# Designs tried in a protein design chat: VH-VL binders against q9nrl2r1430to1533. Part 334

Target 1, 104 residues: q9nrl2r1430to1533
Amino acid sequence: GGVHELSAFEQLVVELVRHDDSWPFLKLVSKIQVPDYYDIIKKPIALNIIREKVNKCEYKLASEFIDDIELMFSNCFEYNPRNTSEAKAGTRLQAFFHIQAQKL
Key: E = the ipSAE of ESMFold2; O = the ipSAE of OpenDDE; V2 = 0.75 times the mean of E and O plus 0.25 times the DockQ between their complexes.

## First folded at step 19 (VH-VL)

Design g90 (framework fv_iluzanebart; at its last look DockQ between E and O 0.77; V2 from the best seeds 0.77)
Fold by ESMFold2, look of step 19:
Structure g90 (fold): chain C 104 residues (1-104), chain A 122 residues (1-122), chain B 107 residues (1-107)
Amino acid sequence: as target 1 above (104 residues)
Amino acid sequence: EVQLVQSGAEVKKPGESLKISCKGSGYTFRDYWIGWVRQMPGKGLEWMGIIYPGDYDTRYSPSFQGQVTISADKSISTAYLQWSSLKASDTAMYFCARQTYDLKGSYYFDYWGQGTLVTVSS
Amino acid sequence: EIVMTQSPATLSVSPGERATLSCRASQSVDSDLAWFQQKPGQAPRLLIYGASTRATGIPARFSGSGSGTEFTLTISSLQPEDFAVYYCQQYNNYPLTFGQGTKVDIK
């Protein structure tokens, strides 16, 4: 993508990070803090990684950016039971993302 | 260019408080852990703890839990190390360092501040 | 806590020669092992992470190997600027721990 797409990706990441339900997604899960996470989740991703990829212009297509964001939510739902605070936050943030992604 | 700039050397007396700083630039400060490492005169390196400025998640080494406070202000890209009451045994060089990550969830130090010498003498 | 033990404590080496530094962990740290160089009055510098991966800008004469509990840093042809203290550090579990250091001196 062009300069406008990269700016749109950056703006969307900022909005996701500022959302009240971003707390499970702000940083890559620590293997020390959550030892079994990487036994279950094989394609880890988080907002800090996505922001770094935007900053380094690693997304060539909007679909690649959207795929990483959706992977982030999918990982949340795979690792966390649906009744958990993490899964509920993921559901709400994903809904917000779908609305904002219309701007892409 | 990733850079961590620490506050200047300090000369203090036992019982005094102190807050030293570490300012990050050249990267998205809130997206990386910042750690503090002590080096006592003539000795090796000791991990004190880390903070994630994005959410202020803070982890201490058991040896330093309750002895220091690690904090950050992400609005000015700055991390802090603070003592409420210094002891002579706190005389040391204090480094801040940034942690980066791999995709297996491990975090390691990649960039270091220049160090802050703290001298506490009775 | 995982104890990191380095050997030797001091290594005397002539410029141009090979230096081999050892680091042992008290339990497996997988490949979560870093090597740092520190010169007097300076901050540590990252040389190697993941046991064997050179950090950006580190000369090829520095190489790391090992996994689990036994690790080696090799400097294939020592340069004058390589005389320093070298630390290994595990990041597999809290507390994060450093070895006590190996000083590489001019013979």
Scores: ipSAE 0.689, ipTM 0.911, lowest interface PAE 1.2, mean pLDDT 94
Fold by OpenDDE, look of step 19:
Structure g90 (fold): chain C 104 residues (1-104), chain A 122 residues (1-122), chain B 107 residues (1-107)
Amino acid sequence: as target 1 above (104 residues)
Amino acid sequence: EVQLVQSGAEVKKPGESLKISCKGSGYTFRDYWIGWVRQMPGKGLEWMGIIYPGDYDTRYSPSFQGQVTISADKSISTAYLQWSSLKASDTAMYFCARQTYDLKGSYYFDYWGQGTLVTVSS
Amino acid sequence: EIVMTQSPATLSVSPGERATLSCRASQSVDSDLAWFQQKPGQAPRLLIYGASTRATGIPARFSGSGSGTEFTLTISSLQPEDFAVYYCQQYNNYPLTFGQGTKVDIK
């Protein structure tokens, strides 16, 4: 296709994905690998899903986009103990997000 | 429109190497698993493995582990299936397929490539 | 691995008649069961996922039911274009596995 400028949401998702600490969030958790995940997490979400919603223009407000990102982190902290690599990565990525979100 | 377009038919000899491709379009390639399925002549479907282009997470069926290599290049929305040394028994149709997701952590194939026929004979 | 067994191997049906295809799993796959249709020389096409949800564009005459280890694909009134091979597939656990297929041909 043609070259176009990414929206603020698109750009932020790109930045989150490129971050070194994005690995726990790139895709939806597989229940095959984590059988109890969906017994605990009731609103699963990941960056690939958020990107899809952005692409479909499902976010009408920045607050809606932010809410989904925060939900993603909330899920991580709910399921993963604080001393896990996932939680630590989430903490750093969330801090990065909070800085970048100021652009929205 | 989601499309998976595979590379053309291959005629090879035993011992030769081969790498076939599957190019996705109409969706964000990196955000969906893509897998390979073998169908030997007149036989059923066999799951070979799957790869997530976003992080190149790769899973193999035990039957195909070590027999083939699944890879991807997300920069060109392409997945690959390759053999280092083909056998006559590798003669089959090979399909790539996109594996979508539900919000319950389950994944299913929703779009398929047209298939690549690989013929291995002396 | 979870073994998927389909029956019958071949189902001969007249146009307009009901076709019932069975798929059994060696252990529970919950509702993580898909049905595919494959016509000669073509790639498989997704019909049903989640055991009972029709994929986009799939005619209403196709329906899936079941959970756990027993599943059924029903074609309420067979159309000429429905003669094909049908596969069930579980995606509840690795490795993903297909049934051996049921061929629906003209009676």
Scores: ipSAE 0.839, ipTM 0.935, lowest interface PAE 0.6, mean pLDDT 96
ESMFold2 (binder alone), look of step 19: mean pLDDT 93; pTM 0.942

Design g91 (framework fv_iluzanebart; at its last look DockQ between E and O 0.81; V2 from the best seeds 0.78)
Fold by OpenDDE, look of step 19:
Structure g91 (fold): chain C 104 residues (1-104), chain A 122 residues (1-122), chain B 107 residues (1-107)
Amino acid sequence: as target 1 above (104 residues)
Amino acid sequence: EVQLVQSGAEVKKPGESLKISCKGSGYTFRDYWIGWVRQMPGKGLEWMGIIYPGDSDTRYSPSFQGQVTISADKSISTAYLQWSSLKASDTAMYFCARMTYDLKGSYYFDYWGQGTLVTVSS
Amino acid sequence: EIVMTQSPATLSVSPGERATLSCRASQSVDSDLAWFQQKPGQAPRLLIYGASTRATGIPARFSGSGSGTEFTLTISSLQPEDFAVYYCQQYNNYPLTFGQGTKVDIK
């Protein structure tokens, strides 16, 4: 494909992915690896899915994009206890996101 | 259009090392699992393993664990399958394939490379 | 591992006839079952995923059914281009496993 300038959503996703605390969120949770995940989480999402939605121009409003990112964090905190590495990473990444989202 | 293009056929001798490649295009390479499947001459398909280029998470079939190495370079959208020491029994067609996902947490193969024929003989 | 067993090994049918291929799992794979078509000298092509959903671009004559341990691929009216080997594959648990394949050839 051709080279084009990243949209604000694209850029923010890139920044989130590059963050050291993005590892719990990079890909949709596999039910093979976490068998009980989908018994608890009913609206699964991850950065790979969000990036795909951005690429397909599925976000018409910044609020829609933000909602998906917040859902991603909400799922993390719902499934993972507060003292887990995943939850701690999520807390830090969410704080980073909140700062970056002000640019939207 | 999603495409996986694999490196060309290889003719090797037992004991030699080999690294074959699979380049993805038409999608965000780092965001999809990519796997390797072996097909020995006249035989069926065998799952070897998968890798997630975004974080290099790698899973092997027990039958291939320690026998091959799966890796990826997301900067050039390329996955690799390599042997440190080939055997005659490694003679086969090797396919790479992308895995997509559903929102129920399942991943399945949807696009395949054209295959790389590896022939190992003395 | 989950063993996938296909039957029959070879299915000889005439053009225009219905072809029915079976796939059995040694344990439940829910609906995490895919069907692939492979023609000589070509890579496999995804036909069905989720046991019953046709992949994009797959003709309506291909249909998948079943759940748990018993699955069926049906070709309602076999076309000349459908003569090939068909594989089922479970993606419910590691290691991912394929059936041994069913060859559909011309009667």
Scores: ipSAE 0.915, ipTM 0.957, lowest interface PAE 0.4, mean pLDDT 97
Fold by ESMFold2, look of step 19:
Structure g91 (fold): chain C 104 residues (1-104), chain A 122 residues (1-122), chain B 107 residues (1-107)
Amino acid sequence: as target 1 above (104 residues)
Amino acid sequence: EVQLVQSGAEVKKPGESLKISCKGSGYTFRDYWIGWVRQMPGKGLEWMGIIYPGDSDTRYSPSFQGQVTISADKSISTAYLQWSSLKASDTAMYFCARMTYDLKGSYYFDYWGQGTLVTVSS
Amino acid sequence: EIVMTQSPATLSVSPGERATLSCRASQSVDSDLAWFQQKPGQAPRLLIYGASTRATGIPARFSGSGSGTEFTLTISSLQPEDFAVYYCQQYNNYPLTFGQGTKVDIK
């Protein structure tokens, strides 16, 4: 998209980062801390990477931006058992995202 | 362009406190780890620790844990290295460096500050 | 902690010739190895990451190879600006550790 659409992506990322439940998603999972993560998750993504892609104008369509955000949540639910703090945070942040994404 | 600009050289006495700074620009500061690396005169490089400014997640080398404090203020894009009581053996060049990532979850240093010379002598 | 050992300590090479620097890890670091160049009075500069990938803007004469515990940096045709100290660093596990450096000097 255009300049206006990029500003909307920026604002949405800022709101996701500010949310209390963003903590599992701020940065890529560390291979040092979670050695098996990258055996299971083949398309890793995190909010810092998404923000960098917005800043570099790498999203041509809103659907590409939304796909990366949804991939972020999908990875969380794939790796983490449903009763973990990570998965619960993911569920709450995803619900918040769906409300905010209506602005796109 | 990515830049890390460190505070100027310091001349201190043993027992004094010191806080040196590293200001990042040209990128989203809170989204990248910042590390501190010591180089004693005529010696090699020693990793001291890292901080993620976005959430203050901080990791210390065992050799430096309890000896220094690493902190950041993401609102002004600045990381800090701090001593509560300097020793003569703290005389060294101190570098800050940004870590970038690969999509396998590994983090490595890509941009370095110019260094801050700290001299501790009576 | 993973100990990184570089050899030789000093390597004397004529301009235009090849330099080969060795780095050994005390346990496997997979390919999580970087090479840095440091000139006198300057900050380190990233040359290679992932054992073999050149960083942006690094000339093709620099190449890295190896995996596991044995790594090599090769400079295929030394230029005057390449005389410096070179450090390997593993980032496979905490604490992150550097080798002690190899000084590449004019012969």
Scores: ipSAE 0.636, ipTM 0.902, lowest interface PAE 1.7, mean pLDDT 94
ESMFold2 (binder alone), look of step 19: mean pLDDT 93; pTM 0.943

Design g92 (framework fv_iluzanebart; at its last fold request DockQ between E and O 0.80; V2 from the best seeds 0.83)
Fold by ESMFold2, fold request of step 20:
Structure g92 (fold): chain C 104 residues (1-104), chain A 122 residues (1-122), chain B 107 residues (1-107)
Amino acid sequence: as target 1 above (104 residues)
Amino acid sequence: EVQLVQSGAEVKKPGESLKISCKGSGYTFRDYWIGWVRQMPGKGLEWMGIIYPGDYDTRYSPSFQGQVTISADKSISTAYLQWSSLKASDTAMYFCARMGYDLKGSYYFDYWGQGTLVTVSS
Amino acid sequence: EIVMTQSPATLSVSPGERATLSCRASQSVDSDLAWFQQKPGQAPRLLIYGASTRATGIPARFSGSGSGTEFTLTISSLQPEDFAVYYCQQYNNYPLTFGQGTKVDIK
């Protein structure tokens, strides 16, 4: 934790958001748009929420930040069948994330 | 502090175009839905639609689909409501509002702009 | 479309007294119900979301209750600044819909 880690979290979120495969993760899934989502996913998270937590300095350790990002991908794979566009985007973005997370 | 500041009152004639604006500050603009709500004189509130500035995902009330255009420019933290051809019946107060969220996937209006009065008359 | 019906249309109340406002949905909206206050010439202000959760900075005299189709906003000791129009609004499904409003007037 500290100023270096908070800046790195901000930078990583920016890079994730800019990635072409970020589209399933940009905003918290809407219950109206996907009615059964919250029957399956009990710990929802998305990039907008993670950015808010970074802005509010809610992550004390890099592991906490990484856990939220990994939860985001885990939720995607739990809800979406493996061959869906969402799951494929998640696989590619997660691979990108693992490369970028080496900066932490 | 979250603020939504709308463009000033408009006096227009039928058939003219109009684009009004809503500038957000004090929060990450691209991470929150922005909606537009109409209030006709002496009447209640009507939802017109919403936009997510982060990806420009836009949803319209059926009553306003094809009647207005909702747009945003996230680089200047601004949402817009636009008519291509105003009618006298468009005379109303127009509010923008930000949507907060809960962790059950529900979105609700939490902060409102001051309103833009649009008057359309011959 | 979910129709939101408020009653009464107008409520005359003396300062210090209790005000009770009702909102009915044409079908269940679970707890996806908000209450807004609007004073003349002003924008609406969020009072309650999730049927019963007070928004940040809202005084404790405002409370919400109900779920499904029946909802109540209660102002436990009405203050002079509380004279306004109150709207309920469901956000359970599109289109998002408001009730027609209840005007709370000074008696």
Scores: ipSAE 0.761, ipTM 0.925, lowest interface PAE 0.9, mean pLDDT 94
Fold by OpenDDE, fold request of step 20:
Structure g92 (fold): chain C 104 residues (1-104), chain A 122 residues (1-122), chain B 107 residues (1-107)
Amino acid sequence: as target 1 above (104 residues)
Amino acid sequence: EVQLVQSGAEVKKPGESLKISCKGSGYTFRDYWIGWVRQMPGKGLEWMGIIYPGDYDTRYSPSFQGQVTISADKSISTAYLQWSSLKASDTAMYFCARMGYDLKGSYYFDYWGQGTLVTVSS
Amino acid sequence: EIVMTQSPATLSVSPGERATLSCRASQSVDSDLAWFQQKPGQAPRLLIYGASTRATGIPARFSGSGSGTEFTLTISSLQPEDFAVYYCQQYNNYPLTFGQGTKVDIK
């Protein structure tokens, strides 16, 4: 890679990753670690995947990028009960995202 | 281009400590698992463990748990394998390898470092 | 742990001939099976993942098949550069485990 200024999408991903509540979302869920995950979640996604898509310029519209981020949160809330640390973290991170997304 | 470059060959004595490195480039280092694989002279491949640099989640093979320490510094795109006290039986080639993924939740080794030869003898 | 067993230990094949390598898992690994090629003094190279998907840059003469506990790597027409040791590896469960390898040499 080379030195370059981050695009708005890149910067937002960086901010999400740096957030204290990003831990459930940093990497694609391993089916070894969570054996039943893919029985429930059919469109898996995580911040590492989203960053890769950004780096590959796969997002042509901000709405596409936002949709993937929202999917990430949706998956979290679908799989994790509300009283879990994952769901609570997701709720806070999503709120943060919604604020930052106004800059897109 | 994805590349993993490992530190140079090591010649050590039993009881000495050692830390070898693996530097990734050509991809976002923090976003991919990276593992260590041992190959003793004339033998096959042995999985030692993996680490996810983004959160430092680490998994060890039971055979290597407590025998080595796997770590990473994502700020410099580097993973480490270290011993507190080497044994002659630690003589081997050590490979680092990146893990790719599929959307079915599987992770597989897709790129490998060139290997670091560690020789431990009196 | 899941034990991976490869056969034969050594396979002698003439250039241009078909080579068939087998890999068996002690329990089902679904399709979470990879094949690697290793030449002397070199690092392993990924050939196949997901039991049957060729990695980027891998020639079409390499193909993988199987699921569950029985897997096969086929080299349709052996080239001089294909003489090497081949390893299968399951990544379906921890610990990740490799087969003991099959050496493909010249007949």
Scores: ipSAE 0.929, ipTM 0.962, lowest interface PAE 0.4, mean pLDDT 97
ESMFold2, look of step 19: ipSAE 0.723; ipTM 0.917
ESMFold2 (binder alone), look of step 19: mean pLDDT 93; pTM 0.944
OpenDDE, look of step 19: ipSAE 0.917; ipTM 0.958
ESMFold2, fold request of step 20: ipSAE 0.726, 0.751; ipTM 0.919, 0.923
ESMFold2 (binder alone), fold request of step 20: mean pLDDT 92, 93, 93; pTM 0.938, 0.941, 0.939
OpenDDE, fold request of step 20: ipSAE 0.925, 0.924; ipTM 0.962, 0.961

Design g93 (framework fv_iluzanebart; at its last look DockQ between E and O 0.80; V2 from the best seeds 0.79)
Fold by OpenDDE, look of step 19:
Structure g93 (fold): chain C 104 residues (1-104), chain A 122 residues (1-122), chain B 107 residues (1-107)
Amino acid sequence: as target 1 above (104 residues)
Amino acid sequence: EVQLVQSGAEVKKPGESLKISCKGSGYTFRDYWIGWVRQMPGKGLEWMGLIYPGDSDTRYSPSFQGQVTISADKSISTAYLQWSSLKASDTAMYFCARQGYDLKGSYYFDYWGQGTLVTVSS
Amino acid sequence: EIVMTQSPATLSVSPGERATLSCRASQSVDSDLAWFQQKPGQAPRLLIYGASTRATGIPARFSGSGSGTEFTLTISSLQPEDFAVYYCQQYYNYPLTFGQGTKVDIK
């Protein structure tokens, strides 16, 4: 590979992944581990998928990128009760995202 | 192009330790599960375990739990399979393989390393 | 664990003929079934995933069908380069398990 500057989207994904509260979002939920997840969540997404879309230049607008990130959080809050570690992590990470997204 | 390149063949004696490697390229290594599969001489394929380099989440087959250690160094896009004490019965070809995914939470092996032959004999 | 059983153990087919390979699961794996081809001295290669989806670059002569517990890999017109062992594998539940393989010999 070659050295290149990260786009704003790439950089934001890196920052999200590095965040301590990113653990629920790093990878797509496995239905082996969570058998009922995909009965509830119809538009699954995770940071690894979002990174892939960024790498493939699938986001033409910042709003599209933001929508996917928000979908990721929405899925978390839809599936996980508010008192779970996942939901709490999501709440903190989303707040961080909202701050960082201002740079887009 | 997605590629998995494994370390070279090993000739070892029983009781020796061994660590073989699998280096991924052409994709974001940390973002895909990578598994190890054993194939004894003239036999079929056996899933050993998986690791997600992004968070080091590791899964073992019950048959290999405690028998081997799977690890990864995402900084150099490399996964590892290691034994603390080899047995003659560990003689086999060992493949690493990447898991692709669908949007229904299923993961399937889509790319394979070329294999590492491990021979353990006195 | 989910046991995968392939049949026949060995299938001898002449070039140009149809080859049909079977894979049975001890319990339902829905469509989480993959087929792999392994030629002598090579690593396995993904042919089919999701029971019926052909992987990128795989010739159209390869097709997969089935769901639940019964699956079939079909090679519509066997080519000389199709000499290999074929494995089915379920990824419906841990531990991931492979069939014992079907060896396809070309006459």
Scores: ipSAE 0.859, ipTM 0.941, lowest interface PAE 0.6, mean pLDDT 96
Fold by ESMFold2, look of step 19:
Parts: sequence; C-alpha cells; structure tokens
Structure g93 (fold): chain C 104 residues (1-104), chain A 122 residues (1-122), chain B 107 residues (1-107)
Amino acid sequence: as target 1 above (104 residues)
Amino acid sequence: EVQLVQSGAEVKKPGESLKISCKGSGYTFRDYWIGWVRQMPGKGLEWMGLIYPGDSDTRYSPSFQGQVTISADKSISTAYLQWSSLKASDTAMYFCARQGYDLKGSYYFDYWGQGTLVTVSS
Amino acid sequence: EIVMTQSPATLSVSPGERATLSCRASQSVDSDLAWFQQKPGQAPRLLIYGASTRATGIPARFSGSGSGTEFTLTISSLQPEDFAVYYCQQYYNYPLTFGQGTKVDIK
C-alpha cells in the first residue's frame, strides 16, 4: 500500500523487535552457527530482512508483509522441536503479532 | 549509500588504553554484523571478530579473544574496538567492515571503513 | 582453522594482458569465498563473493571461479588501476581467514 501502510509495517516491526521473545528472529540464521538449518529451511527470513524490505518499499500489499512474518514463525516451528526455548518464544511472539496485526 | 567512517589516527605508549570507533550510515546499523580486521605494517589481513549491534552477539577470532573488546552502541550507529593496555605489537591499521548476507545463511564483508592507524611506541 | 594459500606471491603483468591468481583452501569452503583488492594506504574493496558473483560496481574484466578447495581470480585485460594486492577470504566457518595476498605488479 500507501504511506500509511508502510508506516504501520515499520511500527509493527519495531514492536516485534522490542518484544522479549524476539531473540530467535532478530537476524538471519548463520550457516556457521547452525550448520544444518539450510538443509531443512528453504525459505529463510528474519526480522532484519523484513525491516530492510519495508525500508525499500518492497511490500506492495499488507498480505505480503503478513506472509513474511508468518513464514518466519513457520520456519521456527519447522526447525525447532516444540519443547525448545526457540519454539516457545515463537509461540509467544506469534500470539503478540496476531494482536498487533489487527491494527493493519 | 552505505558508509563506515572510522575515528582518526592514534599515537600511544605501551600500557595506555584506547577505544576506536566505526560509525555506519546509509543502512539500518543494528541489522548487520560489523567486523574488525587488523593489518600489521607490511602484512596481510587478519579477522579479529564480529558484533551484531541489534543484540550485541559477539564473536572473536581465537587469536584476539581476551586481547580486545568489541562493542556497539546501536543508538548512535557506532561500533568500537578497545584495548585496556596497548602493546608495541598492536601497531597496525584497523579496519571495520559490514557483512552482507545471502539466503543460504552466509555472511561476507561488503563495505569497509577507511581504517584507523594505531601507532604504539615508547 | 581453514588455511587459505595464495599463489603466486607476486605476479608481474603488462597492461592489457591476462592475470590469473590462485587461492587454495585447506578444506572445502563450498563457494563461501570472497576476493578483495587493496591498494596502498586504502581499505580493501570487495570484488567477488560466492566464489563467482561480481560485487556491485566491479568491472566485467574481473571474474572468479572455483568451488571446494581451489579458486581462481582472473583479470582478463589488466588496466593500470588494477595493480594492487589481492586477497582471498573464506567465510565458510570461524575463524574467518584470509590468504596471505598476491601482489600484482607492472611488468
């Protein structure tokens, strides 16, 4: 969308980054640090990449922005067993996102 | 345009402390790794370490672990390299560099600061 | 630690001629290999990443090839501004390591 939607995307990314459970999602997973990640996850995404796409106006529809955020959570649940700190953080951050996304 | 601007040259004596800086502009500073690279006079390039300013995740080369401190202040888009007690062998050019990424999880240095010459002599 | 070895140490080449620089890794680095150019008193400049992808603004005469353990930087028609030291660098694993450099001199 328009200028208002881009500002809303920016604000939502800021709110997600501020959340205590953002730590697994702040940066693209490093192949050095997690060697098997890219064997499993084929469409990687993280908050740093999403912010860059917002800053470059690459999202034409709100649904595209929402899809990237949901992909981020889906990747977390696909890679991480449900009892891990990462998956638990993902569950809590996703719930927060759904509340904040109502403002889009 | 992505730019990294480093603090000016330093002339120091052994035992003195020093903190040099690298200010990033033209991009979202907190979202990219920043590395430090040493080049001793007449020598090649040596990776010292990396920091992710967004969460302060910090990685050191084993050769530099415990020898320097890498830090960042994302509120002013600045990374730092510091010594608590300089040695003559610390005389070198020090570069900061940003890492770009690919979607296979690899990170590579794409933009470099101009360098800070540090001279340590009695 | 992955050791990067460059050859030759010095390469003397006439302007307009082809320069071929070699870089060997002590173990596979897949294609996680970059080439940098450094002129005296200047910062390194990224030429190639991913073994073969030219960085933004780098002239087409620079090309990279290879994967695994053996890599080549080729300068197809050397220009006066290309006389510099060239470094390869692997980013496949920590610690990140550079080769010792190849100096390209005027012949």
Scores: ipSAE 0.709, ipTM 0.918, lowest interface PAE 1.3, mean pLDDT 94
ESMFold2 (binder alone), look of step 19: mean pLDDT 94; pTM 0.956

